VHH binders against WD repeat-containing protein 86 (WDR86). Designs and how they scored, part 24

Target 1, 376 residues: WD repeat-containing protein 86 (WDR86), of Homo sapiens (Human) (q86ti4)
Amino acid sequence: MGGGGSALRVCADHRGGINWLSLSPDGQRLLTGSEDGTARLWSTADGQCCALLQGHESYVTFCQLEDEAAFTCSADCTIRRWDVLTGQCLQVYRGHTSIVNRILVANNQLFSSSYDRTARVWSVDKGQMSREFRGHRNCVLTLAYSAPWDLPSTPCAEEAAAGGLLVTGSTDGTAKVWQVASGCCHQTLRGHTGAVLCLVLDTPGHTAFTGSTDATIRAWDILSGEQLRVFREHRGSVICLELVNRLVYSGSADRTVKCWLADTGECVRTFTAHRRNVSALKYHAGTLFTGSGDACARAFDAQSGELRRVFRGHTFIINCIQVHGQVLYTASHDGALRLWDVRGLRGAPRPPPPMRSLSRLFSNKVGCAAAPLQPA
Short names: E, the ipSAE of ESMFold2; O, the ipSAE of OpenDDE; V2, 0.75 times the mean of E and O plus 0.25 times the DockQ between their complexes.

## First folded at step 10 (VHH; framework vhh_surovatamig_d1)

Design x6 (from x1 with N108Q; at its last look DockQ between E and O 0.49; V2 from the best seeds 0.00; counts 0 for: pae O 2.7 > 2, grease 25.2 > 24.2)
Fold by OpenDDE, look of step 10:
Structure x6 (fold): chain B 376 residues (1-376), chain A 122 residues (1-122)
Amino acid sequence: as target 1 above (376 residues)
Amino acid sequence: EVQLVESGGGLVQPGGSLRLSCAASGFTFSDYWMSWVRQAPGKGLEWVATISQDGSETDYVDSVKGRFTISRDNAKKSLYLQMNSLRAEDTAVYYCAREPEYYFGWDQFDKRGQGTLVTVSS
């Protein structure tokens, strides 16, 4: 009976549901974006709200916390940069004509996706749009960025390499690969028969994994545009993805999480226990954490698939989860941020499987007794 | 235009019963999962119950299990919540909500009605 551990802290200062949670790189601060049109900065040490970020005219859809600044995007079609110390709005990025769905900060550039069917890249400091990526036929939902150094030195890649590659996923059923420097569509990844909801890149930035409402995950070579693999076992929309080494974890509307071999597409494990859709997942130190529409977070042993703990307390869907150190952070549409102690979830390091002494294989020196050549 | 209109709320005594209704229009009702959510005064949103497209699957928050029953009539494009053995803690605005085919953090319900107030008081 895994004791549903009580939350270490409940932060319920938002007046609307929390849509996203972002952890600072150093793990000392959290940023939440809410339906109430505000974002909040929190100290992870004591769970206190450090700053209220007010300025958006509609609900905050996504947020990203960097070391020096906080970024929020909103249904008001804007992105905002905030001072993390004062909470003041430093910059408003205007240009999108519909809901800004996701943002990503990389290489001093701000990338955004929108329901206006475009993705954009902005100068962080100047607040000016540097490129618009136009070509999707419907809403752009998700995005990922591959830095230039992660691109193979192919001759065509040099020009493409100066700004990196942006990969976008859309409700039009496609993912697109864009050259950031030129703004040109490099590849259109076609194959999904539903909306592309989530997207992750491998570490080298060569392979994209897309999850879709068609209940499939697909792996793509982003340079060639070739579909490498299709993962076909989910029975509902693939909502979230995480790539950990050579394993893909997928959360789905079918109430399961699956673990896949990235290279083969084989499902090696299915995590079951959710009563509703899996909305978020995070792998951390051998444990898989999940958030669900059933208002619960869960910890699973990633290797065995065993449910280790259920975190109960939220009253609505958990939209985002983060893990840092020994603390799990859960953000819910109930308007609360909860902190949980995850100590003790680390299963005893299974002793390394006994190294099967390879020595026994070599001992079958089949002595080819050279049959003495009987002299003719 | 997609519309959800809740009705049936009101004042009821503890232990009493109430039936909420939601009239749906502007979409193919039978293609969507439907839910009831509620918001108590000064509290955040709480999920209450959900029902599959054909009504074959239902789920409830633990606090209402055995007391509340979600149902639907696809021919009438209507969602229902039968509430029995009502308690003071059930006091809230109840909303009919359509679940989208896919979920993002901010669009868990792509459509929600204006709500109907349920007050449980002696």
Scores: ipSAE 0.175, ipTM 0.635, lowest interface PAE 2.6, mean pLDDT 88
Fold by ESMFold2, look of step 10:
Structure x6 (fold): chain B 376 residues (1-376), chain A 122 residues (1-122)
Amino acid sequence: as target 1 above (376 residues)
Amino acid sequence: EVQLVESGGGLVQPGGSLRLSCAASGFTFSDYWMSWVRQAPGKGLEWVATISQDGSETDYVDSVKGRFTISRDNAKKSLYLQMNSLRAEDTAVYYCAREPEYYFGWDQFDKRGQGTLVTVSS
């Protein structure tokens, strides 16, 4: 296997596994959510912990960091909004009756998914639920949002999309598309024979990509509900997805990452080196970064598939990774956040953009999937 | 309900051996990959070894290769870890863990045992 490097910094302040890592849009701060029931804010400039966010009464399952506010959700059935500067809890969002698994802040709205079989949208400022999205037969694991300005302006499509569309993925084997303004289910995306674990949107093309325990990825038109393509070559659950221009990258329990042409479904590259599940992936500047259940992160040249570096130091599952500037951030169930220098890893130049812009794909905050293992 | 019960820990001198056992119930044991995970005092969790459903594939963290052997008996619904040539750094609580069916969700915590302590000391 490839060589390893030392971390620039090891941040071991959490007293439990880190379940998620979120980078602020301006790149100045990081947020970690932990099994110890807390979240922490960190400066990217020096790696120092800037705030401890205390208040949750159970595991922090997921988090999202904005420039002015931090958002956390928890197994305590609540979501919390926190002041980034003071660390004080500004709002508690109550109403879910089971674990809140994922959240998304977009278009001045807070969306949540839960094991209570619902998704919800909340007023960020007032703390009130605006809509409940009920219809899944089991846990809602993941979600993505398509804003009204990313949808067609035709009278039918505009009416269906007046408040934007929420897409949810469930352990019931379906994804669902919801009209946010009305709360109504617009489409049910049927075809998977296992749980829908991960979901990413090509918003300008109105296409959802779903990954499943059935070892397939499927592409769907979210307006019509039509299944457009099935991506079959993985031999295990598809845990995470990343959409980069016309390419889909997928990480799997079969220990590989695959790269696919989004438009045709053709698998054009397989990345091998992992000893366990591929739990996280991130494309950055021609380099594909991965996090694995084997406690290693890796960097590959995305074009050639060549393994360029192995990041050794974590002792357990890497649940989430982020890349900003010349730093790779890894968060693990070993309780540590690690920062790695990646200055020497600039990969092949990014291909020219397609004829239409895909810039909105990079603004989605839902995308890094992980399968954390709880600490003792 | 899923239950995993570890046993076989104890105090042993450096160079000694122990055999850990994990009794499984409440699920179809032969359908799942199984692992051993350890936690040294004051340290984070460390993956130790894993074994496939039928036992045909095993893997180990580098620090225990050649010294530890993972095995399973699907008829007895049991997972084992034979630990030889023990060192002081092997001192930890050892947990038996089932591979999750889904790669999201915190409730995988109840898919591991309460652990058995191994202390390697002269």
Scores: ipSAE 0.487, ipTM 0.793, lowest interface PAE 2.6, mean pLDDT 85
ESMFold2 (binder alone), look of step 10: mean pLDDT 83; pTM 0.844

## First folded at step 11 (VHH; framework vhh_surovatamig_d1)

Design y1 (from w4 with T50D; at its last look DockQ between E and O 0.60; V2 from the best seeds 0.00; counts 0 for: pae O 3.8 > 2)
Fold by OpenDDE, look of step 11:
Structure y1 (fold): chain B 376 residues (1-376), chain A 122 residues (1-122)
Amino acid sequence: as target 1 above (376 residues)
Amino acid sequence: EVQLVESGGGLVQPGGSLRLSCAASGFTFSDYWMSWVRQAPGKGLEWVADISQDGSETDYVDSVKGRFTISRDNAKKSLYLQMNSLRAEDTAVYYCAREPEYYMGWDNFDKRGQGTLVTVSS
């Protein structure tokens, strides 16, 4: 009877559902964005709210916490930068004409995707839009960024990739690769027959993995635009992806998580335990954590696929999860952030296979009894 | 614009029955899982029941199992909650909520109605 671990703490200060949870790079703070139009900064040490970020005129769709600043985007068509110490709004990024769905901060650049069919890049400091990526025929949902230094130095790629590559996924069924410096569409990744909901990059491999409502994951070469592989086993929308050690983990509306070999597309494991869609997943130290529409989080042994623990307490869908140290953080549309102790989930290091005593290998010294050379 | 309008709430005695309705507009109703959620006074939001796009799958919070029935009419773009054997603890504002297919949290139940009040009292 796997003891449903009680939450260490319940943070229920939001007055609306929590849409996203972001962990600071140092793991010391959390940022939540909510349907109540606010974001909140939390200390991971004690779960206390450090700051209330107020200013958006509509619900916060996504958020990202950096070391020195917090970023939120909203259905009010704006992005905001916040001081993490004071909670003051430092900058409002205006330009999108519809819901801003996702943001990404990298290299002092702010990237955004929107229902206005565009992605944009902004100067973090100046608050000015530097480029607009126009070309999708429908809502831009997800985005990922590859930095220039992670791209192969091909002479032609150097100029074109001076600003890196932005990859976007859209409800139009395509992903697009953009040159950030020029704003030009480098590649259109065509193949999905449904909306691209999630995207992860294997930057070193120049590969993008896209998940779609067509129940497939697809691997793409982001430079050539070539479809490399199609992962076909889910029976529902692929909602979330994570790439870990050449393994792709996918959460789906079919209530399963699958583990795939990134290189071959082979499904090596299926995690079955959720009663509703898997909305979030996070791999951490050999454990796969999942969140679901069933309001539960689960911990699986990533290697064996065995369910280790169920975290019960939320009363609504868990939208996002984070793990830091020995604590699992779950954010739900019930308006609560919950902290869970995940100690002991680390599978006992399988005792190193007993060192097969090399001595047994040597014991088959078939004593070649040297027949005594009879003296001639 | 996505709209959800709940109705059917009211005052009922313990053991009584109510039927809640939700009228949906502004989206393809049949493409979405739909949920009922409730908020009791002084409590947080609680999921109550959900139903798949075609109504073939339903689920309920344990406290209402066997008493509540969720249903939908896609032609009428309507969601229903039949509530039987009502208890005092069922007193809450009930909301109709759309369940998005996307992992993006913002669209999860971002569309909820104003709710309808159910009061179970002797």
Scores: ipSAE 0.021, ipTM 0.495, lowest interface PAE 3.8, mean pLDDT 88
Fold by ESMFold2, look of step 11:
Structure y1 (fold): chain B 376 residues (1-376), chain A 122 residues (1-122)
Amino acid sequence: as target 1 above (376 residues)
Amino acid sequence: EVQLVESGGGLVQPGGSLRLSCAASGFTFSDYWMSWVRQAPGKGLEWVADISQDGSETDYVDSVKGRFTISRDNAKKSLYLQMNSLRAEDTAVYYCAREPEYYMGWDNFDKRGQGTLVTVSS
């Protein structure tokens, strides 16, 4: 199998495990959120810590980095916005009554999901909640957003679609589609027999893909609520998903990654080598990178399935990975951010499957959630 | 509420042995993989070993293979770590851990107890 590599840099400034890692859209900065109740900003140019974001009163559960602002959410029931240049807290978003698990900044709106069984949308600038999405019977774990310009227009639906659609996944075994402008639940996506852990959205095709503790992935039409496909070959929880053109990649507690044809549900490859769950994955330039609970990251040739490298050095669970500019970034519950040189680690590009619909993804938001289609 | 209570640590000389125990309550013990995780002074958390629900599958970090044995007794809701041929680098606080339910990142390790200190020194 592939050789092990030493890290280019080990960043051990956090005083607790790193729960999440986010890359800025322009690729110039990284954000880490930690069990120590802080977040940190890092430069991709030199790997130096640029700022310490201090203010949360409990561990930081998740983070999202934009070019000029950082966003963090926490078990202290708040979300915070921070200036990326000064590190000062610009806004605190209060209202959730339990752990804020995930956030998403899109279309100048801040979305959040919480163990209080709600999702919310907030005015980024004013810090006030504009809508509450209530109806899930248990924790809301994940979310994705489809912008208004990605949705079909009709005279009856124009005002209802004006704010776009939010899709949420819950431990109650459902996903829900919400009209952001009204706060009303448009569809409830029923079929999973376990918690919905991860969610990605093919926004041009109006299709959501959900992964669950029931070991299945399901595809749904978010407009009609129709279940389109069930992907049934995993033997454990589906923890993360990534949509790449017409392919779905899934990481699982069964210790594998699988690649599927999105349009048919056919599993076309299984990647093995992991000794624990696969909770992080990233496709980049023909290479599939994975992060695992066995404390190792790995690189596979996406087309052949060949294991090319094992990245050893972390001592505990890798929670999140990112890839940018020939560097793999890994964030671990051991408290370290590691930077790995992946120059010369190239696989032959795999031809995409025949195109029937259009999709785009951004990898720096949530390993399970896809970015909306860019505006024209 | 989920509780995990570690015991059995102490001072031993290099080459010695210890047996750690973890008493579990507040959940269906037999439904979950269990692990031992350690933290040396001034260092981060390190996974040591894990064991499947029925005990049929185990795995270990390379540095302890052949020296440590993980086991469980589902009737007593207990997890064990037999540590033989101890070395100075095994000095750490040892925690038992349960398999996460949802894999959200922050819930992958929930420190429930104080852990049990193992000190290996001549």
Scores: ipSAE 0.623, ipTM 0.850, lowest interface PAE 1.4, mean pLDDT 87
ESMFold2 (binder alone), look of step 11: mean pLDDT 83; pTM 0.843

Design y2 (from w4 with E101D; at its last look DockQ between E and O 0.57; V2 from the best seeds 0.00; counts 0 for: pae O 3.9 > 2, grease 24.3 > 24.2)
Fold by ESMFold2, look of step 11:
Structure y2 (fold): chain B 376 residues (1-376), chain A 122 residues (1-122)
Amino acid sequence: as target 1 above (376 residues)
Amino acid sequence: EVQLVESGGGLVQPGGSLRLSCAASGFTFSDYWMSWVRQAPGKGLEWVATISQDGSETDYVDSVKGRFTISRDNAKKSLYLQMNSLRAEDTAVYYCAREPDYYMGWDNFDKRGQGTLVTVSS
């Protein structure tokens, strides 16, 4: 395909595959978690490793980097919090009895999902488990959180919703909505005939989108539990999702990415070029970036679907990508973190989808309120 | 318990040939795409070849195209790699890999066996 560039930098310090990559909110640091049992902090300014985070006794499966703290989870059944400046382990969160697959830090709470069939919430500052979310019949693979301030628009905003809602996806074929304050299961989202692999929330619309091994995406109202829509054109597992305004992007084991109108379910574009599964997606400034099992990352013009660039250099699957400023970051099971210059890459903001949704958008001159360029 | 056992490695002169085998157990072999992945000393993992469930579709990294052939026997639950015209650059530990169930990142290569060493030198 057209165009490829050399990486700006290759960071090869890990002695095993990199399973996940997290960029700090201020863009100053990167965190990588590896099958070598360590995590590493990197400076985005020069690409140098700033700290080695040692302590896990098995694969680091996932990580999340904040400005002042790093969080890692592992197949050793633990979660760890680390000081970003010193690399010192500040807290070990114990209680899970199997692989901790995903974590999320939000609203001064640490959420985790595990192969032990539970999700849990932990006090970040106190280090102890606050709630156990039990009810899934198999592994809890993924999670998302809806904060309390995203809920007041409902008629039933109450004390039970005061801590927000956690949504979990499981290999049991369901997603579940949990009231964080009480620990109670609010809804079970039934419809998938395979494992729920990925999950994104449309806030404040209270809509969850789930992707599954059954090759479908489903949209749900998380308050009522109603299945709103089924997206059926993929021919393989839906591995990753990204929600951008009124558009859903999905990456699949069928080697394609699809773009869908969130409100109607219409598939408006299919992106083809990948020789294997699409393992990672990131939309940024009109450009759709992908990572694939064919060891290549790619950039597409999101509006036209045109392939603009292929990023070659990795030797095995790209597990995770991030974009910040003018740099694409790719993390691979080949053990390398790569930084790519994406300056001047031709992408443009996507026009908004047709407005058959009940959603409203306002402005002073062009019709948009609040976020100047997002609504239309 | 999912197990993959690689065999058939050894010392071979440049230009020689070698056939690797992988015995699979603990899962329905015919339901999964299978791959060979290699790791040279001091280097990262490199994907080598992939084969579909029924063997109808194969793909190879460019450096081995035309020299290596991946195949499978679903009745024997076995995966093979025929390596011809071997070069010093092919020296590596070779691993058999199964398509992941859930694509969680960490599980894309968590089912490997011990691997089998191929050394190409005169």
Scores: ipSAE 0.704, ipTM 0.885, lowest interface PAE 1.3, mean pLDDT 87
Fold by OpenDDE, look of step 11:
Structure y2 (fold): chain B 376 residues (1-376), chain A 122 residues (1-122)
Amino acid sequence: as target 1 above (376 residues)
Amino acid sequence: EVQLVESGGGLVQPGGSLRLSCAASGFTFSDYWMSWVRQAPGKGLEWVATISQDGSETDYVDSVKGRFTISRDNAKKSLYLQMNSLRAEDTAVYYCAREPDYYMGWDNFDKRGQGTLVTVSS
């Protein structure tokens, strides 16, 4: 009877559902974006709200917390940069003509995806749009960025990749690879028969993994545009992806999480415990944490697939989860952020496989009885 | 435009029954999971029940299991919630909600109507 651990803290200050949760790089702060049009900064130490970020004219769709600034995007077609100490809006990025769905901050650049069918890159400091990525035929949902230094130094790639590569996923069923410096579409990744909902990059491997409403995950070479693999076992939309140690974890509308070998596409494990769609997942220290439309979070042993704990308390879909240290953070459309103690979920270190006493291998000293050399 | 219009709320005695209805328009109703959610005074939004596109799958919050029944008529683009054995704790504004449309992004999760008030009081 796995004792549904009570939440350490419930933060219910939002007046609308929480759409996204972002953890600061140092793990000391959390940022939530909400349907109430606000974002909130929280201390991870005590779960207190440190700042209310007010200024958006519509719901906040996504947020990212950096060390010095918070970023939010909204259905009001804008992105905002906030001072993390004062909570003041520092910058408004204007240019999108529809809902801004996702943002990413990297290398002092702000990347955004929108329902206006574009992705954009902005100078964080200047607030100006530096490039617009046009080419998708429908909404741009997800994006990922590969920095230039992570790209192979091929002579032709050096000039083209001076700004890195942006990968976008769209409801048009494609992913696109963009040269950030030129704004040109480098590759169109075609193969999905449904919307691309999520993507993750294996930067060292130059591979993109895309999840789609077609219930497949696909692996792509982002340089060549070649489809490398198709992962076919889900029975519903692939909603979220995480890449960990050459394993791809996927959450799906089919209520399952699957673990795949990135290199082969083989499903090595299926996690079956949720009663509704898996909306979020996070791997941490051998434990897979999942959030679901069933308003529960779950912890699984990532290796065995065994359900370790169910976190009950939310009353609506968990949209996002984060883990830092021994605390699980769950954000829900019920308007609450919950903190959970995840101590003790670490699988007992498997006793090191008994050191096969190498001593037994040496004892077969077959005593070569030296036959006495008969004296001639 | 997506529209959801709830009806059927009212005042009922403990142990009584109500049937809520939701009329949907502005989207292909049969393509979506639908849910009932509720908000009690001073409380957050609570999921109550959900139903699959064809009605073959249903789920309920534990507090209403055995008492509430969610159903749908795709031809009429209507969602229903039969509520039996009502309790004081069931007092809330009830909303018809469309499940997230992953094709159009996360913003569709908030598609709900104005709600209908259910008051359970002696």
Scores: ipSAE 0.026, ipTM 0.544, lowest interface PAE 3.9, mean pLDDT 87
ESMFold2 (binder alone), look of step 11: mean pLDDT 83; pTM 0.840

